# VH-VL binders against UPF0128 protein PH1314, part 1

No score or structure here was measured in a lab: all are predicted.

Target 1, 225 residues: UPF0128 protein PH1314, of Pyrococcus horikoshii (o59052)
Amino acid sequence: MIKMLEGYYIIENPGVVPAERRFRMKDLKAWGYDLHLGTIEGERAYFISKTGERHEGETYIFKGKEYHVSRTQKEIPENARLLARIIIERGNPYLEVWLEEEDVKFPLTKEDPRIILKRIWEKEKLNQLLKHVRAVGLTTDFYKDNVFTQGIPLPYEEYPPKVRRVLREVKDIHRDLTGFGRFVFQYFGEVDKMHNYRLYWTLPTLHLFDIDIANEVDKVLGMLD
Below, numbering starts at 1 at the first letter of every chain, in headers, positions and changes, except where a header shows other numbers; Kabat numbers aren't used for antibody chains.
F is the ipSAE of ESMFold2-Fast. E and O are both the ipSAE of ESMFold2, at different seeds. Each is the mean of both directions, binder to target and target to binder. V2 is 0.75 times the mean of E and O plus 0.25 times the DockQ between their complexes.
[cut] stands for letters that were removed.
The coordinates of atoms that the task and the answers printed are left out; those that the model quotes come from them. Centres of patches stay.

## First folded at step 1 (VH-VL)

Design lu01 (framework fv_lutikizumab)
Fold by ESMFold2-Fast, scan of step 1:
Structure lu01 (fold): chain C 225 residues (1-225), chain A 122 residues (1-122), chain B 107 residues (1-107)
Amino acid sequence: as target 1 above (225 residues)
Amino acid sequence: EVQLVESGGGVVQPGRSLRLSCSASGFTFSDYYMSWVRQAPGKGLEWVAYISSSGSTIYYPDSVKGRFTISRDNSKNTLFLQMDSLRPEDTGVYFCARDLYYDSSGYPFDYWGQGTPVTVSS
Amino acid sequence: DIQMTQSPSSLSASVGDRVTITCRASQDISNYLTWYQQTPGKAPKLLIYDASNLETGVPSRFSGSGSGTDYTFTISSLQPEDIATYYCQQYDNLPYTFGQGTKLQIT
């Protein structure tokens, strides 16, 4: 049983919002890239912050164990960093946030979300995810070398042939994910301090709960960058 | 100004076919999901079909699945609904409506056409 | 499918009255709900989206509220031009589903 957690605070500039509401991908986008690509390196979880820096997660999320997330019961400090993941319940996403400057832990349900995700994310879907990462990488390469920013959609005919070929593949991947209701893959970008494009993966919960997927996505993104 | 104009409605006998069209103007048609919504005489609204911006994703409720086909021509800014094996219960006004932005953001039906009447009788 | 139930099915009120219509979903729809106004013989018009956001150009006397499964639509001071049928619609899951409509009459 996964449910929205009471007492969470989500950073929204300016101010803070109680996390008892569920958020869509579009709402997280509206927060100015408060979605994060999570990766697992060995036994440590890493998240990419809004500034493009990697930060170590506070709690490992493993099968058969109750897990904890950081939250605050107070006003969020001005320099607190937002780490977030999306939990899927009944096909609908819920947002969880971690605040790196707060050492506050709240026990979640004893049911492991990875069991639910593994029912949905079969080996076929892992292959589709890897194809999607390649497609996103090619789109980033196009935008990096051209004047476009943040995944601005162009009329299909205006994309280079290489990108158009990959975009046809991406539509098939999105079709296969309609099991998440209306929540299909979206992505958004940011320019980091090295003037490189950073693409943030939507549905970061998939990366957080599947170590193999998280490692392979990070590896493929490294190859494309 | 955003405009949606339906055409192709009429009176037909049960078991026949009818093809509806919706001409869009005033916005980038290829950036939006598009839907058909119908309304039986004196009754409420019923969603009939949607099609994604590229045409790759399509959905029908069980009431019309297998009989109706939604399609689009982005080069002509036109949405279509092919209605086969028509039944008296398909009688109503059929509206074309603009749906979600291509990335599934936004909200449905911010603009509607005026509707085209379809009568299936006798 | 998600079922949407409106209450009441019809109501009668006087100009200047506060009118409230309720919409209930058979499951949580996370505020993914729109409200439409339909005058006889015309296409529906979007009034409210995401449960509580007023569409551009819509008079401020219209408002929406609610969360989870229970939502309300309010007209703070009824005007003659508000005579219409009002519909809610969920867009959390496919298929999209509408409430049965609330017919508003003026006495």
Scores: ipSAE 0.000, ipTM 0.422, lowest interface PAE 18.4, mean pLDDT 61

Design lu02 (framework fv_lutikizumab)
Fold by ESMFold2-Fast, scan of step 1:
Structure lu02 (fold): chain C 225 residues (1-225), chain A 122 residues (1-122), chain B 107 residues (1-107)
Amino acid sequence: as target 1 above (225 residues)
Amino acid sequence: EVQLVESGGGVVQPGRSLRLSCSASGFTFSSYAMSWVRQAPGKGLEWVAYISGSGGSTYYPDSVKGRFTISRDNSKNTLFLQMDSLRPEDTGVYFCAKEGDFWSGYYTFDYWGQGTPVTVSS
Amino acid sequence: DIQMTQSPSSLSASVGDRVTITCRASQSISSYLTWYQQTPGKAPKLLIYAASSLQSGVPSRFSGSGSGTDYTFTISSLQPEDIATYYCQQSYSTPLTFGQGTKLQIT
């Protein structure tokens, strides 16, 4: 059956590339997406759709090209990466998302591709932050020595040198990832609408941290801003 | 396929209690916040309770605070609403609702159950 | 609490018509606004989130716009299956609040 794509996002045609980011896809289904194998004009391609959508055996027409979905993939290759870049075509920005191994760039989804990029950006930002929060948490001796005076953050200069280095690295990662997001999303005007400041507290990965350590990190990050 | 099925509704007299349940399937239950939303006969929607994915945070409007308690059992994919000191104005259809993915932000409901009726009358 | 006011409370339109519903918040909600569709006897269905983002699986004839305190929901070409009550909801702060609903009938 041939279907017209109404409300789906298929981005095509390269132009000037203002930005590009690579992300490793560890568990696409945990993020609420399914990966499908198919073809674009007979050439092998992957498609990403929201979990639960039925696409197997469907053929879609978009801007005169045929997109065929053959089957849903059970597993994401361990070394696969999801690539995202902004393409400017006739002055309009477009977002392409694809797997590095297969040059796949067409999420077959009714969700805005900018939303997929935002999820990837926030997930990567969280992963980078958690690595450094663990490093700070591994200095539990500083908490035992009451380095955070009765749980209250100290002025930055009063932290031990090792703690100050980790805090600076966390802030630099936060700044760099936030800057990347602002740079990418400035073309779409969507940063504030999609920004959920409490997202990190609801993610399962934060369950790996003691709540007291998480609270201390929040206080210290507040001092650095 | 995401499914939410409510149960436990019924007819009760004012001042008594009722416990609602919502059975969830088709998604990782513990990863999503859940809410209860009610609808009085012929009226609009009213939010009555929220619980985070871990169960660590709960929120209520003043109209039910202190009378209603939301809870969850993540091992059984089940959401509960304990309703104490029921009043006639609590009458309505009670829906359980799943919070959307983190791209849609907090407090947006992407899937709803079919609802269970609660009638508080003498 | 943030009060949400919808207009109109009810309307009738013909198949193919452009239908517009508005929603006004008592204070700025920074585009944290969601639109739902409810068919009588059924659960609500998410259509639009973040004021203008179309939910997966929702027909493209539905759209949303607005910012600050004033938001609009539009059906560009009304279909028979669109007979329903439509609700806006602010997701900016607790307590979460809904508009009173707009009942759509097709003539």
Scores: ipSAE 0.000, ipTM 0.410, lowest interface PAE 18.1, mean pLDDT 67

Design lu03 (framework fv_lutikizumab)
Fold by ESMFold2-Fast, scan of step 1:
Formats: C-alpha cells, structure tokens, sequence
Structure lu03 (fold): chain C 225 residues (1-225), chain A 122 residues (1-122), chain B 107 residues (1-107)
C-alpha cells in the first residue's frame, strides 16, 4: 500500500490548473525527474541543469545532506495554484511539485525517512482497521443508536465496549498518522494551530477530521474515502 | 433534483453590457465548480468561463478574456456572467453548466441549465 | 488550442440501424473526452465521459471507444428518441473545446 500513498494530492485552493500543472486527482503514479548537484556561492544557491545551464534555485537540507533542485521558472503566476503530491523513491518520501514542464521533487521533512515510512505503514493499518469496522456494521450501528449528535461524538466512556476497543486501537495509530500529516502540511506553509482530530461515525461511512484544518486537507491525506 | 436556471438574456447593441444569472438548486452549490458555455444560432458549443467552488480561480478563453467576468454568490446559490463590450459574434444561447470538477477529478459537464438567449445586433 | 473535428457533420439513418460518429483531436488528448446529446431547443445531456464510460441512467445502446487522437461514438440500434445533435468535447487542455457537432436525422 506504501507505493499507493505516493498518489495523494495537496491543492491549496482547488480550481482550474494550467496544462503545465494539470493532473487528475485519480492519477496515483509518480513521475520521474532528476536532482542536480548545485553550488552555494555567497547568499545564492546555483544549480547545474542536465543541459549544462546554471540556474538559481532552492537548496534543502535533510539529515546533513544538501538536495539541489533545478528550476527554469522560479515564480509561479499569482493566479495559479500549487499542485503537489507525495511520492516515495528509494525509501525516501518526496513532495512532487509541477512547475511548467519541469517536475521537481523535494524532501518532505528533515525527519528520518525510516520514521516517516513507519508512519505511512501505520496509515495502511488504520485504513485496514476502518474497512473492518465498516464490515462489522459499526458505522451503521453508531448512526442508528445516535452515538453522535450534530457531529459531536459521545464521551469515550459511553461507547459500547466493542466500539471502545476499536477506538483504542485507532487512537494509537492515529497519533502517528497525525504527526505525518502535520509534517506534510507544515512544509506547505504550516498549519498555525495544533492538530486535534476527532473520529466521527456517519451512515454509510466513518470519517476523521481536524477541526483546526479544512475538510479538503483531510481528503488530501486520504485517511477516509 | 439538480436544477440550473439561467436569466438575464436579451437584445443589446454592440458595445453594450449584459449580466446573466444562474440559479442553482438540488445540490450543495458551494461544493461545485461552475462554467458558462454558449451556442451561436445553428452552430456548436463554445466554453466561455470557469469558476472554482470558492470563486478564487477563474479562467476564460482568449475570445472573451478582458470583456467577460464570471462570479458567484454561494450564500444565494447563484452564478453570474458580466458581459462587457459585446460584439455581434457573442450572439447565442448561454448555458450554465456544472463542472469541470478539478477538485474531484471529474472533468465532464454533468448538468446544464436550459439556456438564456443573448442577441447582439446593430 | 486543441481542435476537435467530427465526422460526419450530418447523418441520416433508420430506426434499428447502427450509427457511428467519429471525433478527431488535433493532438493526443489521452482519453479526456466526453460525448453530449442535444435535442433541438434543449440543453446538452452527458452521455459518455473519459472516452468510454457510460453515464448513469444512459441507455446501454450508446457506447464510446478510441484513444490518442481518434475517438468513436456508437448507437447500436437507433431509436426515434435518439434524433439529436451529438458533440464531442476534450478536457485534456485549456481552453476546453467541442467538436462542431453531428446532426442525426431519421430517414
């Protein structure tokens, strides 16, 4: 499932994307591109493209290593929106950004890639658990039993024992998933509030959302269908 | 049931302005991207404007860029098309259409209004 | 702009006939193509999306196929209510563009 996670998209303000940045939300494949070695001179970072041209660009540092990204255009038009997705290459998570015809990858975080991969693995476990919960009818039972009202779930102690068992398992995994999602959004400009997700049961689905994050952000994380 | 109802069409002289409206019902209007598509008498369809569900992303083809302005009022479930500096070639039936939904990967126009006629003649 | 050309521009057929309409793009549009039906005086209706997927509620006699630059729309057994103008539309690139239309008539 880890490879399938590379297809999740982050769109700051969904709308029409120019052809050079257009990608279907259903497309789940990573596109290939090269990182180029660059040189830092004074206050500027310069990169050598595959054509041999010298371009000014950005330098990212991850675990003591410098990642140099070549750019043919530095500024994105003010009316365009950034389209990006998570990709996994050679055991490292990257953020794929589309700029004109040049695809660029950036490391998602300065955290150890092994820890990020563990969190991605735990996300798959959560998805499997949520499918199991739906299969045993808990979502339907929750709605029929009015276990939430106006989107606010019951206090933990008041859930049936079967549901409390599932919620304890979900909470343990969710803690790690929330951390991973926060790192992804922090890279894009940072969420200014602390994350605090709530698990809500709805017919016919179960959904998870952070009241400090827009609904679209939760969809981008791909935590619920 | 999904319904889109256009209004505001009419007969105007070249160089004048006209404002079209599209009233939406039967779905959560604020969650859908919207477009305007026109059709000249006896001719085919031509896309003329797109607006995202929030209203922040807008696109036009070159034929109307700088003359037409698409906007929306999500609190009133209404889509607008302000048409300035009208030309005879702008004559046609103007349809309100739902989509393309770039946010969800669905690019087709799944619902259309009945259309409102616009005639620009000298 | 991507140019969409339909063939034929008009077609006459009898009830029960198999009808095929072709749509050609000026460049590869990667199956990002829809087909619409428009009866006189009415709004267009979506029939097929992503080149070959039938919209919910649309009769199974309608189908689409093709790839790259060449696409086909077929009505396997023409019915009287199918008399209309049919349009293809690409959404691979902006601006969104339509074919000129194919007017289908009964003989």
Amino acid sequence: as target 1 above (225 residues)
Amino acid sequence: EVQLVESGGGVVQPGRSLRLSCSASGFTFSSYEMSWVRQAPGKGLEWVAYISYSGSTIYYPDSVKGRFTISRDNSKNTLFLQMDSLRPEDTGVYFCARGPRYSSGWYEFDYWGQGTPVTVSS
Amino acid sequence: DIQMTQSPSSLSASVGDRVTITCRASQDIRNYLTWYQQTPGKAPKLLIYDASNLETGVPSRFSGSGSGTDYTFTISSLQPEDIATYYCQQYDDLPLTFGQGTKLQIT
Scores: ipSAE 0.000, ipTM 0.404, lowest interface PAE 20.0, mean pLDDT 60

Design lu04 (framework fv_lutikizumab)
Fold by ESMFold2-Fast, scan of step 1:
Structure lu04 (fold): chain C 225 residues (1-225), chain A 120 residues (1-120), chain B 107 residues (1-107)
Amino acid sequence: as target 1 above (225 residues)
Amino acid sequence: EVQLVESGGGVVQPGRSLRLSCSASGFTFSNYGMSWVRQAPGKGLEWVAYISWSGGSTYYPDSVKGRFTISRDNSKNTLFLQMDSLRPEDTGVYFCAKDSGYDWEAFDIWGQGTPVTVSS
Amino acid sequence: DIQMTQSPSSLSASVGDRVTITCRASQGISNYLTWYQQTPGKAPKLLIYAASTLQSGVPSRFSGSGSGTDYTFTISSLQPEDIATYYCQQYNSYPLTFGQGTKLQIT
């Protein structure tokens, strides 16, 4: 069964959010956004599906710039590409994942994540990561096996056997990405402070990736700088 | 099995200080944000303080900001509320509460409460 | 601050009755609303979170609905053990705020 991608948002740092869920102001503030909420009549965020359907959302203003939110439910197609990006702010790396579909393109700023990723590691390593991200995103066992006790990640040994099997497969891929693991580890050390873990519920790829990379980086790199 | 037990309440004069404790058992304390909620005699519930799982973030309503400090010791599974410059309107039963993890600040487990009386 | 107003402040009903309590927020709270039950002398108990999601172990006679600023809590068939004060709470923004409570009595 395919996980339903509930929605996405377009901001200077594009990402995805659950459909029919509006941003919580406390979460936006925790993410470093001091968002000025306003609806401009006649101006709505939108998403165009492959079938040509138009879905409307809300528009928010932050420091004079418009940020668009889509509140659309959508199943993740089996041929969909999941994109990941690393954003580095004040020495802290942030990992975002979003769905890319043919004929749908999200606007990016000067902080284009593809440029950041090209500087960090080779295209082949990025392709391996994205292939894995896509595969994990199509798995339903993660949620069915209740991987997150009360929405918070469990220690590895407390996960159900099926989930531990997936985490081991992910770990094998991450062994070749030592540099990437270093940057991602710092991001996930702050994730409870920055995000409501419930939002990753709609993106099992990000959550499984989070747990495995944090564990693998800690084990492989230790505290060595 | 999951349990929160408050202690440290009592009778105190206005302007004095009091420190409340909340002992957690039956769950991984370090994985959850915690809050203090109070209830004046015969009145409704009022949120007093929140602390994130790591202790890195704390939040307060204006009524107690600058007077109350929430803190935690994850190695001892204990939550604290330091209450300074106490006022008669701070009188009430103080509950500690655990966030559900699925939804922050939806409190799924509560302690029994500890009474605090601020009077001359 | 987001003000939470419950209606009614008190209500009397008979066993088996359908009971409805409403909660209105002074601004939109995006379904980040909980309902708690408090029996006299005890701590509150979580019944519903995210406006409509029933907490594990809570009887199915309790339900929640609503969106935006207007939310409703319903007991489909009142039982004697349901005598309590019920509170809504928003968790969309800080400070967290509770409604004033609705005291339910059985006649």
Scores: ipSAE 0.000, ipTM 0.421, lowest interface PAE 18.9, mean pLDDT 60

Design lu05 (framework fv_lutikizumab)
Fold by ESMFold2-Fast, scan of step 1:
Structure lu05 (fold): chain C 225 residues (1-225), chain A 120 residues (1-120), chain B 107 residues (1-107)
Amino acid sequence: as target 1 above (225 residues)
Amino acid sequence: EVQLVESGGGVVQPGRSLRLSCSASGFTFSRYWMSWVRQAPGKGLEWVAYISSDSSYTYYPDSVKGRFTISRDNSKNTLFLQMDSLRPEDTGVYFCARVTYGDYEWFDPWGQGTPVTVSS
Amino acid sequence: DIQMTQSPSSLSASVGDRVTITCRASQSISTYLTWYQQTPGKAPKLLIYAASSLQSGVPSRFSGSGSGTDYTFTISSLQPEDIATYYCQQSYTTPYTFGQGTKLQIT
């Protein structure tokens, strides 16, 4: 089973990001996601389900920073590392988040010159694909170690072809890199009234990019009638 | 019916310039990325240039970079290729092609091609 | 740049034969591979996209498969109208590159 954490997110040093941007994920309820919506009030995290139920989250401290995450595990170590990755399953892009102990080494962190060189090459390959993500209006502009676990606002099939290509390439690299490390990236989008695709994100800054894709706008117009 | 028709080819001396045109009909030209592909006599296909729907992005292989310029006029449904400092190795049939999206990028349809001969 | 190598460069077969053409990329192209057919004197036509998806209107005797660096194009039962040169193309990254082409003749 693939683990998936819905309605959770991490804010690294909450004072660095405006409260409005942190809470914009509540707007995603309008997109029909069956996720718990989150908010942070003082030292506590609260999550609201689509049925209106309010749940209190748990706060974690890692490397001197405070993280607010829903309780997904019965016991979480004080020095746990929160990691995330993007995956595409059944045509839908997702963020998977998990906790791991700071003192636990992944098998591929063991030194072997061949494995180290391979990891460096794969890191460079991933960075090249992330340039494409940025070029199509998708962003990875997050603070180091800042992670989102909220679901994607649009079904995979509704994203522009260029965005879908990048998402698939990230998935393929993730498959290749599953043993070599972890990466974090978040995105979401919407379709405006003119059927132009727009991608934007809520942390650390709200950006809005129009993606003008040649042949898909006319198709979307036809389908919505 | 979707159609692409190239024009502007001909015989030209090395070092001179030529401007190719591609007229589009049967689809909303302003919504598609467009490409030029050439084929030397008896040889295979070689990609030449790529332009986004709004002209904000253009791409060229090193063989033509700095010499060729792709452009478009969406109000006239026309794609252009300005070829400067022509060399004998630029000789070939030049096709324009629509870049079609469908989760992947591919070229469809293609024009009939226009011949360019660079000789002295 | 990604190099695309096709094999064979030329092939002769009889009507009804199974024909296989291979395309190899110098690095993984994650199924961003397209196959085109070019009849002498005419423009190329799209046959297969995304390595294995058959274009609408293209006969089912044409198929494609593969992943990573190695891709295969197959004609299950060769017909006279299939005499053409076949090209693979990667669209994984720019510059877009084509294979050298495979010329198919019927005996």
Scores: ipSAE 0.000, ipTM 0.411, lowest interface PAE 18.2, mean pLDDT 60

Design lu06 (framework fv_lutikizumab)
Fold by ESMFold2-Fast, scan of step 1:
Structure lu06 (fold): chain C 225 residues (1-225), chain A 123 residues (1-123), chain B 107 residues (1-107)
Amino acid sequence: as target 1 above (225 residues)
Amino acid sequence: EVQLVESGGGVVQPGRSLRLSCSASGFTFSDYAMSWVRQAPGKGLEWVAYISYEGSNKYYPDSVKGRFTISRDNSKNTLFLQMDSLRPEDTGVYFCARDQIVGATYYYGMDVWGQGTPVTVSS
Amino acid sequence: DIQMTQSPSSLSASVGDRVTITCRASQDISNYLTWYQQTPGKAPKLLIYDASNLETGVPSRFSGSGSGTDYTFTISSLQPEDIATYYCQQYDNLPRTFGQGTKLQIT
């Protein structure tokens, strides 16, 4: 039985069952943890520890609320969709940490995305944001033999109006920028005819850090340097 | 009864400015992105400006970039196109068109168009 | 910019004929393509969106197909009121671009 999730998943060493945790990505890294969104595959919910081991069920307390993940197949699809919706409503946890640390603004402007990248880089923020993205991606890549399933794609209509507005603007901007949007928003194609977009919120997963996307970002960084 | 009505077209000399307006009625204007499309006499359609539903995102083709400015007033259900440094090649009928709806599953076309307002740039 | 090339530029057909117009994009547009009908002296009318979806209220004799860079618009049985110029338009990337149009005449 999976209970509603309103916060972040914690990836930790096997054998540790926390009684209560309140955390930020920066704090978790200092304590030796890696922050990943929980994954659901088949009949099981999986979390990947920093050592590459899978945890099948965990209990966490985030902002005073208790959250559970289980392997109950009957509940998994609903909670996967609910988790994706919560992340969309609350924001990508990694993106929120980056925005908090680097003072990057949303929603996106009408400016050419390359100009935005240049302004961020000139303030020494883009390089730090991309280093954070790469660091998380490298952690994910070290666990490539373990299975990840990113949040379930949602029909456009299920997104809150404010989030849909951001997605509309990101869709137009993403197409004008070589790869950078894919570090923030994963392009999954069309899953079914209910999807208006090919672009979804994203987490640092194997799909985000395939070689082509990494090369596109490196090319843009090279041009700015 | 869903309608778009353009106004502000006319005859102007090269180098002058003109401001077009488009009044929307019969639908929730703020839920839609809007576009301007022009058509030279006897020629095809050319998209000339796009604005997102809240006005935070705008785009222009190179042919008008730096000379045209699209804007909107959602409280008045009105779309605008400010055209500066007009050239004879800007002559044509200017249509406003309703573009993408926020929250729609399958609408990515311009499904509602105004009747067009003629702009002639000549002496 | 994505270039849209329509073929033919003009076409003459008889009532009841099956007519086909093609549209080719300079790059993959992932079915983000619309078809419009413009009768002389009027504004364009949306007929098809997402390459193959018929707009509400549009007669079933109109259809669209295609993928990648190559798209087709078909009128299965031409009617007199179908005399118009037809345009494809991509919305995969900005700036949005139209084909040059296909003028359909009935003989």
Scores: ipSAE 0.000, ipTM 0.404, lowest interface PAE 19.5, mean pLDDT 60

